# VH-VL binders against q96il0, part 179

Target 1, 167 residues: q96il0
Amino acid sequence: APERGAERRDTAPSGVSRFCPPRKSCHDWIGPPDKYSNLRPVHFYIPENESPLEQKLRKLRQETQEWNQQFWANQNLTFSKEKEEFIHSRLKTKGLGLRTESGQKATLNAEEMADFYKEFLSKNFQKHMYYNRDWYKRNFAITFFMGKVALERIWNKLKQKQKKRSN
Short names: E, the ipSAE of ESMFold2; O, the ipSAE of OpenDDE; V2, 0.75 times the mean of E and O plus 0.25 times the DockQ between their complexes.

## First folded at step 6 (VH-VL)

Design ra6 (framework fv_ebrasodebart; at its last look DockQ between E and O 0.13; V2 from the best seeds 0.00; counts 0 for: pae E 7.1 > 2, placed apart)
Fold by ESMFold2, look of step 6:
Structure ra6 (fold): chain C 167 residues (1-167), chain A 120 residues (1-120), chain B 108 residues (1-108)
Amino acid sequence: as target 1 above (167 residues)
Amino acid sequence: QIQLVQSGAEVKKPGASVKVSCKASGYDFTDYYISWVRQAPGQGLEWMGWISAYSGWTNYAQKLQGRVTMTTDTSTSTAYMELRSLRSDDTAVYYCARDQSYLPKGHDYWGQGTLVTVSS
Amino acid sequence: QAVLTQPPSVSVSPGQTASITCSGDALGNKYAYWYQQKPGQSPVLVMYDDTERPSGIPERFSASNSGNTATLTISGTQAMDEADYYCQAWKSSTGYVVFGGGTKLTVL
């Protein structure tokens, strides 16, 4: 609960004597592609003087990133599982084993695999449409909060400029 | 008015399956995920998984992978949860609950619960 | 493995302030949610997104989330507030959801 007029933090300069360790600890940074989603995660920096509005924006961005990572990880795993099931079913129909004489996994040619790709896209079309809808809605929300943070920072800069001239 | 109405209590033997329904009314079913949460007698809440109401995208708790299937029927605004290979430890009240798919705000409406008893 | 830890019980006198904590690594970068459950009833959402109160929930309910700890606060506690309270961390609508073990609030 915010405390009016008595909060100790309202009296301390937020930008003075701030620790800023090496670049990785002072900035958002991008990690390697996730094994399952193939998306590079952003690791969000948490500044010491983060405002409540900045915190809400960061949490919204983190939530959206996790949602996006999990969607694509699930789609990639589903794709791989259904691809193997399709190949297995078609090989069984042809009276062939799951492995060649050399012990390698049996495969289908490109024409045979085209049926799988078409069926997979068709089956998942609605899921991707709802993903796109939610992606746009999330990005509009993020943009809205980014705008609010930008205005807050401009206001704080003007306030500090006014304070500096009066000191 | 918004409500989630679940199917009636079930008594099952170990090794059987159970399928619980959750009929939604009073809102746009496509804008929400349905979460399934169970509560064993005298115990806390245990999340089982989510399903998107129309896309069918699911996410299951790791403990239940391979035993649970969640589906929806858009024409009836109904979600289903099927739990297979039942054990006595699966005795619980099973709840469905909604959360919006766009910027989730928590599970604001819950079904009345469905008691599933697994006994030999 | 529990992700969110709550005290098993909290007792408060009528009219006093009750405070229920919820601790776990998931709370550092995730919103906290709070549910009230009375005997024989379904859970009811009482706080969401760390600090927000749903329509119809009395103003005496408030919450915060700082670091790895979320706190549900009930001021002016009434006998009707006696219930089990669960915290929840939410990864996304498509992600893993975890509940705390629950806290029994007793109003004596």
Scores: ipSAE 0.020, ipTM 0.641, lowest interface PAE 7.1, mean pLDDT 81
Fold by OpenDDE, look of step 6:
Structure ra6 (fold): chain C 167 residues (1-167), chain A 120 residues (1-120), chain B 108 residues (1-108)
Amino acid sequence: as target 1 above (167 residues)
Amino acid sequence: QIQLVQSGAEVKKPGASVKVSCKASGYDFTDYYISWVRQAPGQGLEWMGWISAYSGWTNYAQKLQGRVTMTTDTSTSTAYMELRSLRSDDTAVYYCARDQSYLPKGHDYWGQGTLVTVSS
Amino acid sequence: QAVLTQPPSVSVSPGQTASITCSGDALGNKYAYWYQQKPGQSPVLVMYDDTERPSGIPERFSASNSGNTATLTISGTQAMDEADYYCQAWKSSTGYVVFGGGTKLTVL
């Protein structure tokens, strides 16, 4: 029985983008696209005098980003796997080899691939709906906390101005 | 109700392999990651790795790299953890746990645990 | 690996407030999770996302985070709260999960 080649299950990359912003940076940095998610990571700046509310907002933004990165990485891996399985299955059904006479990986035509895309989207429709729902919930929460932080900053500036007028 | 039910206790010799199963129920199995955590007698919790039930994407603790394999069967909603080249220090209760929604960040549901004893 | 540090033990009298700390660099950027484990039982999630309480967890359980330190607080500690408590975080750079060493809470 031919040893079913151990499908090299892609191990989780040992590192998100090694993009490290300069230590003296006072702003958020955008890294290169991640190789799995194709999303650009954002490195959030940590202020020296970060308020608890600012920290909460930053953590929420970071967690939401990580959620997005993991979702799309996982989605893309699944897509690639299912696509390859589909291609192999169809080629086998056609009595075609996995490689052309020129040694290139055999591919399906655009029409056959369109069927794959439709099937994949249909199969994953519910997952995408849940993703979209959660995406909106998370972004709403972020926006809400952004508003709170903005108010806190205004209040702190007003207090500082009052203290300077009293001295 | 969400449940994770693990396979029964195992006794193995050094150098052997063990495969523990974790059957999930009460939720969409492919929407979550499964983590494996072990606990040696009288010790703390040690994370072993996670697997996406959707893609089969895995991430293993560095200490266990090359000795552990995690798999899922979506048709049976079952996760598997295989640990090879067993040593006496691998004696522990092994837990499967469901990670919180779509991210391997925390564990909201746990299996009952599987005792694996490695003895000569 | 990022290490989370917990006190090995905490003792409190019934009705008093117990406080368990968890410290580590990861907690400045990541959410803390807390688990209760009683002898011979599986861990139970008692707090998530730094301050959120799962359904079924008593209101006497609360958590906070300040800088690199997470704190689990149990107000009005009861004898049933005697257990081992573990903090946990997730490291995005590696995707690793890290646990604290655990804290044994004794109710005297």
Scores: ipSAE 0.487, ipTM 0.824, lowest interface PAE 1.8, mean pLDDT 89
ESMFold2 (binder alone), look of step 6: mean pLDDT 91; pTM 0.939

Design ra7 (framework fv_ebrasodebart; at its last look DockQ between E and O 0.01; V2 from the best seeds 0.00; counts 0 for: pae E 20.4 > 2, placed apart)
Fold by OpenDDE, look of step 6:
Structure ra7 (fold): chain C 167 residues (1-167), chain A 120 residues (1-120), chain B 108 residues (1-108)
Amino acid sequence: as target 1 above (167 residues)
Amino acid sequence: QIQLVQSGAEVKKPGASVKVSCKASGYDFTDYYISWVRQAPGQGLEWMGWISAYEGYTNYAQKLQGRVTMTTDTSTSTAYMELRSLRSDDTAVYYCARDQSYLPKGHDYWGQGTLVTVSS
Amino acid sequence: QAVLTQPPSVSVSPGQTASITCSGDALGNKYAYWYQQKPGQSPVLVMYDDTERPSGIPERFSASNSGNTATLTISGTQAMDEADYYCQAWKSSTGYVVFGGGTKLTVL
């Protein structure tokens, strides 16, 4: 019996965009859509005089982005894999080959694919609910820290103005 | 309560393989990554790799590439780590740990550890 | 592989403040995690996301991050705090997890 080759479980795509902004950039950069997640990565600028609060905000934004990238990369891969498996299974059940006479990949009709989509959504419903919950929590936290950073910046500007008036 | 329960201690000869299990309970197993970390006697923690519990995606430390295989069984909420071609320097306590959701960034829960001794 | 550097040992008297540093390039952009490990026990998460404390961890534990250096601070150090402490980060480019070399905290 031929040893069923250990199916190389695809290494999780490191959702890290290889997009590198120019070294002299003083602003945030948006990269092209990632090939796995289809999300555009953001490269956050690191100021020379970054406050601890600014650093915390930046890290939270970056971590949230990476979380999103990884989630959608995994979901898209899982979707693609399950879709292909579904198609193959259905074609086999119909006694159809995986390829048409023209050598193209055989596909299912829209009605048959609708069943796949319903099943996939049902199966992943809870996962998506948890994702949405965490997404809102993270974005709320980001917004909160954005507010704190804004207040800190205002306060620092006021202190600088007072110091200039005293000299 | 969240728990990770590992298999018992193993004694192996050089060149053999070992498979350690980690049974998870108290949470949705499919929502998290599992990392494996080992610790040689009197040494620090060494990360071995992680696996996504649902998808089965893996990432292994470069040093262990080709010798380690991580798997999950979602039906039993169990993670497995197999280490092949064992050497004396593979003698360590092996830990499974739960990572935070969707990112292998930090380990909030740990197994009790499994001692693997490789001796002639 | 990104390396996190810790002092091999730190000594403190009871009631004093212990500080353990962890340095590495990854810490400028990634969160630091801290683990306590007592002899013969599994590591326990004591700090996460640079400054966050898990439930059940005493308030005397705190952490900070400045640039590429994370610091675990234990105020009012107790004899029970004697343990090995490890910092940890992960690298987004590879998805690798990296631990520091560990710091043995001795309470004298």
Scores: ipSAE 0.453, ipTM 0.809, lowest interface PAE 1.7, mean pLDDT 89
Fold by ESMFold2, look of step 6:
Structure ra7 (fold): chain C 167 residues (1-167), chain A 120 residues (1-120), chain B 108 residues (1-108)
Amino acid sequence: as target 1 above (167 residues)
Amino acid sequence: QIQLVQSGAEVKKPGASVKVSCKASGYDFTDYYISWVRQAPGQGLEWMGWISAYEGYTNYAQKLQGRVTMTTDTSTSTAYMELRSLRSDDTAVYYCARDQSYLPKGHDYWGQGTLVTVSS
Amino acid sequence: QAVLTQPPSVSVSPGQTASITCSGDALGNKYAYWYQQKPGQSPVLVMYDDTERPSGIPERFSASNSGNTATLTISGTQAMDEADYYCQAWKSSTGYVVFGGGTKLTVL
């Protein structure tokens, strides 16, 4: 019976393009999860003889990664703060302490925590809508510049082919 | 000026329903729970339930499960309590009261009360 | 279901100290709240979180909660303090509210 191994690159949820030109090797690589954002940074390869257009694409990808990491780091801090405030408020409303008899942090059940998740989404809805809009705009721009780089490379190959014919 | 203003007195027959309104003003309605508490003549306070003003979540007293519905309208900052299948022992003054949803400090503001009389 | 037990009445002379107790398992590891209700009026919160006094409540009102018993204390009791007093607590895991049966404070 055939069986595949575990996932490799196909499921990396980094928002980073996996495009590699067929005649050039690129060694973008993924670092460990960032402590605050929980996102894995990509360390972008700088090609030898990088064109101005290739540089613009790389910079756009780097800027998009930085923007994304900043947004999620800030949201993770806000989420943690509001989660603790919600748990403390609900425990206080129930007349419970912050610790169990064993000394562990008191928690709420899944149904009660679902209330928190709905409240958090509702309070942060506008910020997430702006984030989603900007995320789509940035990824669309990245795709556009990837296409322009690909066309530039085809043009350069055609120029070299035409020069070879004329020689 | 924080205030809760309730609808006027009602007289109902057994088996009917009643819907009491509670209009809030002077604060952010969506940051508070609204509790409904009733008091039969000459008797103590009986908690009926609460509703989360923003999310619309409800928690009803066991005795009233299936007979009570609490709702809110955030556009008018108004909470509603509907009690169905009325009985003579539902005769009471019905109060609304607020409490903070994330930092409860007790029911610090109460409506003026709404007398509901159930008589055959 | 949890029950909060209060004495049905307490009598004091003007200027003396009144104490109203509230007992029940619901007060174990839970905050107590106290309400004053005068005839024909809505309840008024007079103490919260066991010991805290809302703005506008006279300093002669104080409260405590220890060992399943909460106590509301009124020092220098005045005729205007004559009212019904209710304790309140939250039920453990259900999110329900429970009230005591009430105590009529009479100032003779």
Scores: ipSAE 0.000, ipTM 0.444, lowest interface PAE 20.4, mean pLDDT 78
ESMFold2 (binder alone), look of step 6: mean pLDDT 91; pTM 0.946

Design ra8 (framework fv_ebrasodebart; at its last look DockQ between E and O 0.03; V2 from the best seeds 0.00; counts 0 for: pae E 11.0 > 2, placed apart)
Fold by OpenDDE, look of step 6:
Structure ra8 (fold): chain C 167 residues (1-167), chain A 120 residues (1-120), chain B 108 residues (1-108)
Amino acid sequence: as target 1 above (167 residues)
Amino acid sequence: QIQLVQSGAEVKKPGASVKVSCKASGYDFTDYYISWVRQAPGQGLEWMGWISAYEGWTNYAQKLQGRVTMTTDTSTSTAYMELRSLRSDDTAVYYCARDQSYLPKGHDYWGQGTLVTVSS
Amino acid sequence: QAVLTQPPSVSVSPGQTASITCSGDALGDKYAYWYQQKPGQSPVLVMYDDTERPSGIPERFSASNSGNTATLTISGTQAMDEADYYCQAWKSSTGYVVFGGGTKLTVL
């Protein structure tokens, strides 16, 4: 009996964009839109003399990006799945097949789809609120660390200037 | 394990206020909304309102507008519901409930309930 | 406020199928939730998002939604299923939650 291959549930691939920036890059790179999230990933540059504070900021930005990519990838997959289920259910209720006489995929009209969008938005309202909250929290933290890093860089530049004047 | 533990039973006089607490554990308190639902003896469930644990956004049932205040303390993971100007018809078991994440305002976890008796 | 209407009581024999309906305009475009409440206990979520079953809820519990009517179905009803059942919806425009009046399920 042939082992029915376990349909690998397409777990939203861990959004590690396979985009590798050029090895000699001294700046952040923006990749193409991810196929699931439709978000453009950022590849963060790692300086040779990265300070602990800069490293912390980079890690926070990376984590936040991964969180955001995962959220939208999952959201888009859920949307697509529920949309398809909705269409199938409505077509069945109408006594219509999944394909037209011409062999095309049967679809619903804009009015019928408006019901789906309304319900989907309603269902996901709280999720979006949580997302927005977490988005603001994360971005606030990032902004805070950006400020700290900026101050550290200014301080280091001033120390270097003083040392050059003393020699 | 996720738990909502409410404060003990209260007996109040008409015109008084009651404040019920709901301590949450087993999850990130700030990621969820808390709803309050009451049930008069032998009656159905009545939604009172909800609060966002983090932002403190509130939405109260129209019937209770001006009389109810919901608050949260994120440091203690505790939600509070204050009901003022108590009447005999406010006698009920009061429940806190967690709203499901990523869902509409459905309640996946409930407190044990707090009996509030309003008697002269 | 949107009102959800439930039958006040439903009776079923052990092993039979119980059906509890919940009707209201809010259910036309909102998800239904179902709660079981036993005497002296807190409500327990038994169905969410019209048709979804929480972990730990028996498979004999199912739900459907058609138009403005949600239905909770309990197949092979057991004595332990005797309880009050409440439907609930959420109105996205106002953020209000509304419960049905509740249905007492008696297992005869």
Scores: ipSAE 0.025, ipTM 0.608, lowest interface PAE 3.7, mean pLDDT 87
Fold by ESMFold2, look of step 6:
Structure ra8 (fold): chain C 167 residues (1-167), chain A 120 residues (1-120), chain B 108 residues (1-108)
Amino acid sequence: as target 1 above (167 residues)
Amino acid sequence: QIQLVQSGAEVKKPGASVKVSCKASGYDFTDYYISWVRQAPGQGLEWMGWISAYEGWTNYAQKLQGRVTMTTDTSTSTAYMELRSLRSDDTAVYYCARDQSYLPKGHDYWGQGTLVTVSS
Amino acid sequence: QAVLTQPPSVSVSPGQTASITCSGDALGDKYAYWYQQKPGQSPVLVMYDDTERPSGIPERFSASNSGNTATLTISGTQAMDEADYYCQAWKSSTGYVVFGGGTKLTVL
């Protein structure tokens, strides 16, 4: 179920495709439906008489959504790539091929894979720390501008109410 | 004082590669993307790509995909751009520029530029 | 790819108001940024986030973004404002950066 009150079903715009080149290049990296970000996009409404402050808030929210989609798409691709490289390296060390006798891709058992998961988490710890810091900074900025927009709307209502009384 | 200081001019033959450095100082290098932008003689600005200073992920212009590699060294606050398989139309001034990772505000500081000349 | 279209040149008399336009689909959803470049120098950011002026940029510089068109406006134009001006948009913080073709501002 959508969390922002979206009233139509929409497949997320490809967040990764917004930083990828034309289809040929994106097909190598992204594929047709974008499953890499695992994020639900929001379509932002543009009011007819949007003030400069309202416009700034809307663009900031859009940029933050796209930044977040890029981060998780990159992390998911990195995880998948490094997982395959780890499996390949360990199979090579054992003198084994990439496929079993039945043609299925060779894999490692759970204890062997635990080494990969620990390595990946450790390697990416600082990256996730900086992501969290930037995420909080972006959300603080958004909240600040939401407050400024709310104040502007209250001020405009007071000015309009004053004008009606003076006439 | 915020500075981006680039390596010196290069003269290269077609088919060679070039690696330009960009040393940052006066700010927290890990808070910024580094963009690389080039300008051919008499032409406008052409964005080449950027790199996240700490995370290391990159985004390259489609025209340059496969020929360009961008890296960083956070211990020296230095970004690098390598362009391979040089052609005569790669002759340009190459700039590095920073932009905030968490709230982009445009490229507020630029390097001095590095002239790369590709001639036969 | 997305394109930002600028006029190749704009001429203005000293003291008059100069307007430089930049049109493109990305400008409806993304911030516009403006750079000034004088011969032999690196670009300088003169406006950001559609309407914001960096510290150190004179108040005579202003900008707007409406209807997929960003406009850089210089009131009371001076000879020192002669330069090339580039608009820029982010297609997303996760995607490409696009520059306009540039506008040569001449103060006659």
Scores: ipSAE 0.000, ipTM 0.586, lowest interface PAE 11.0, mean pLDDT 79
ESMFold2 (binder alone), look of step 6: mean pLDDT 92; pTM 0.945

Design ra9 (framework fv_ebrasodebart; at its last look DockQ between E and O 0.05; V2 from the best seeds 0.00; counts 0 for: pae E 14.6 > 2, placed apart)
Fold by ESMFold2, look of step 6:
Structure ra9 (fold): chain C 167 residues (1-167), chain A 120 residues (1-120), chain B 108 residues (1-108)
Amino acid sequence: as target 1 above (167 residues)
Amino acid sequence: QIQLVQSGAEVKKPGASVKVSCKASGYTFTDYYISWVRQAPGQGLEWMGWISAYSGYTNYAQKLQGRVTMTTDTSTSTAYMELRSLRSDDTAVYYCARDQSYLPKGHDYWGQGTLVTVSS
Amino acid sequence: QAVLTQPPSVSVSPGQTASITCSGDALGNKYAYWYQQKPGQSPVLVMYDDTERPSGIPERFSASNSGNTATLTISGTQAMDEADYYCQAWKSSTGYVVFGGGTKLTVL
């Protein structure tokens, strides 16, 4: 459920990409951080003569990026909500308000906040382990298709040795 | 023997809540997400949202945001969908369906459907 | 919001080829999926990833996705193919699942 925030346009990256797709499509670029996931999306180039295999690779990479952004957007939101709930619950058990006398948001000391971080990590340990497993599975599939695309391009280069000129 | 078995039909009044269960068997539950899809009488399929049994991440259809909660229990391999503040136009058959979380290949297995009737 | 548009109905004679279209901007860079639903039954996946067929689906089912249009093709259509057919895609900006409105295939 990510929100479409108001887009504040700035200068796009000048042709340098952190992700480099198959050699034929080195016009990918990295966009600004997503508001909720804090990940920078890769905007994939779509070549005019994209083969079915190249299309499959691009779609797989796009789907993997979307999966990754959705995971971290959800985790960041859950972390923020659970952190606030933990702080409010502990302030309530101490008989304290949500704000100090100066009007600042009340906080917990470092020892108490450490309890939250330990609890959150423990609660989410298996979820993050499964995320890592799925991340590796997706990257293996992407690498496999990158290899297939590379072989396809070698084959096409061999068949196009002729470099047409008239008769 | 992959199966998704849903809870039985329910009759509810407007303003009530309903919670439909979907028990999975025959596969590794945490490798998949569960979509919830409903179908009003004589109408098409309407996606409600999905939950990853793997990560617990949820994504809800915009029109249902704030009224729906999806959860899973990995110890029983069961997904749940709760729809609150029911209206008469929520009368539908509710389906659960799975898809791979890491390399989606379509909703290959569906539950039998759960009829939820909302009447005054 | 994003929409996948299908014709409401398609009629074919037995043995002829049926063609069901699905149009929408979501299909330009996302895979298309197809489901068959017979009356009183749950949907069944019949095509995925634009052109791939699940195990157990007859070879007379095929599909394509070009431009913003996906097409499900059933060659040698049989009476048992009479059903509602839905296309589906993923909406890239939100991670939503989008279904088409459905097409009733009649075999007469």
Scores: ipSAE 0.000, ipTM 0.518, lowest interface PAE 14.6, mean pLDDT 79
Fold by OpenDDE, look of step 6:
Structure ra9 (fold): chain C 167 residues (1-167), chain A 120 residues (1-120), chain B 108 residues (1-108)
Amino acid sequence: as target 1 above (167 residues)
Amino acid sequence: QIQLVQSGAEVKKPGASVKVSCKASGYTFTDYYISWVRQAPGQGLEWMGWISAYSGYTNYAQKLQGRVTMTTDTSTSTAYMELRSLRSDDTAVYYCARDQSYLPKGHDYWGQGTLVTVSS
Amino acid sequence: QAVLTQPPSVSVSPGQTASITCSGDALGNKYAYWYQQKPGQSPVLVMYDDTERPSGIPERFSASNSGNTATLTISGTQAMDEADYYCQAWKSSTGYVVFGGGTKLTVL
């Protein structure tokens, strides 16, 4: 009995962007849009003398990026799946085949698709509410740590200037 | 491991108030909503309301408006539900449940339930 | 208030397929969730987002949604599957949660 190949459920790939910046990079890099999330990944530069506060900020930004990538990848996959199911269901209800006489994939008109979009948005409204909440929470935290890092950098620059004046 | 641990059983008189606690552990408390659901003996599940552990925003079932108050203590990761003006028909097992955060997962974790008995 | 309607009881023989329906206007536009509750226990999430299965739930559990009707399907039903099953949806306009009346599944 042939082993029915386990249909690899296209699990949204773990958001590890395969984007690798140049090895000698001394700055953050923005990659191309991810194929699932359509979000551009950022590769964060790690300075040799990274402070604990800078490290915390970098980790928080990285985690938030991964969270965004996962959310949108899943959302886009769900959208694509539901869209296809909707089209198939509507075509079936109309007694239409999945392909036109010309062999093209049968599509619905703009009005019928507008109904799908409205229903999809309605169905996913709760997801977006939770997403927005978490997005604001995470970005607030990031902004707060950015401020702290900026202050630390200013303080360190001032200390260095004082030491140079004393010598 | 994620856990919701509720306070013990309560016996109250009609007209009294009850406050049930739900201590959350194993996750970031402020990242999720907490729902309260009750179940009368031999009956189905009845949603009471939810609270945002992040903002403190609450939404109560219309039937319970004015009688129920939900609160959270972020320092102890504990949710509270207070029900006032208790009646015999408020006799039920009360559950706290974690709602989904950024992705909808329904009520993925439940407390063990708290029996509240309202008797004269 | 959006009402979800379930059959009060479903009976199935061991190894057969059980189907529990949940109908309501909310289900046409909202995700369905399913819970299993055994006597004296808390509800357990068995299906979410219409068709998704939580980790630890057996593969014999599946769900579908068609129009205003969600269906929980248990293939190869076992004696341990005897429980009350509740469907649930969210009403986005109000943020209310609605439960079905519950279905008692008996394995004969």
Scores: ipSAE 0.017, ipTM 0.603, lowest interface PAE 6.0, mean pLDDT 87
ESMFold2 (binder alone), look of step 6: mean pLDDT 91; pTM 0.937

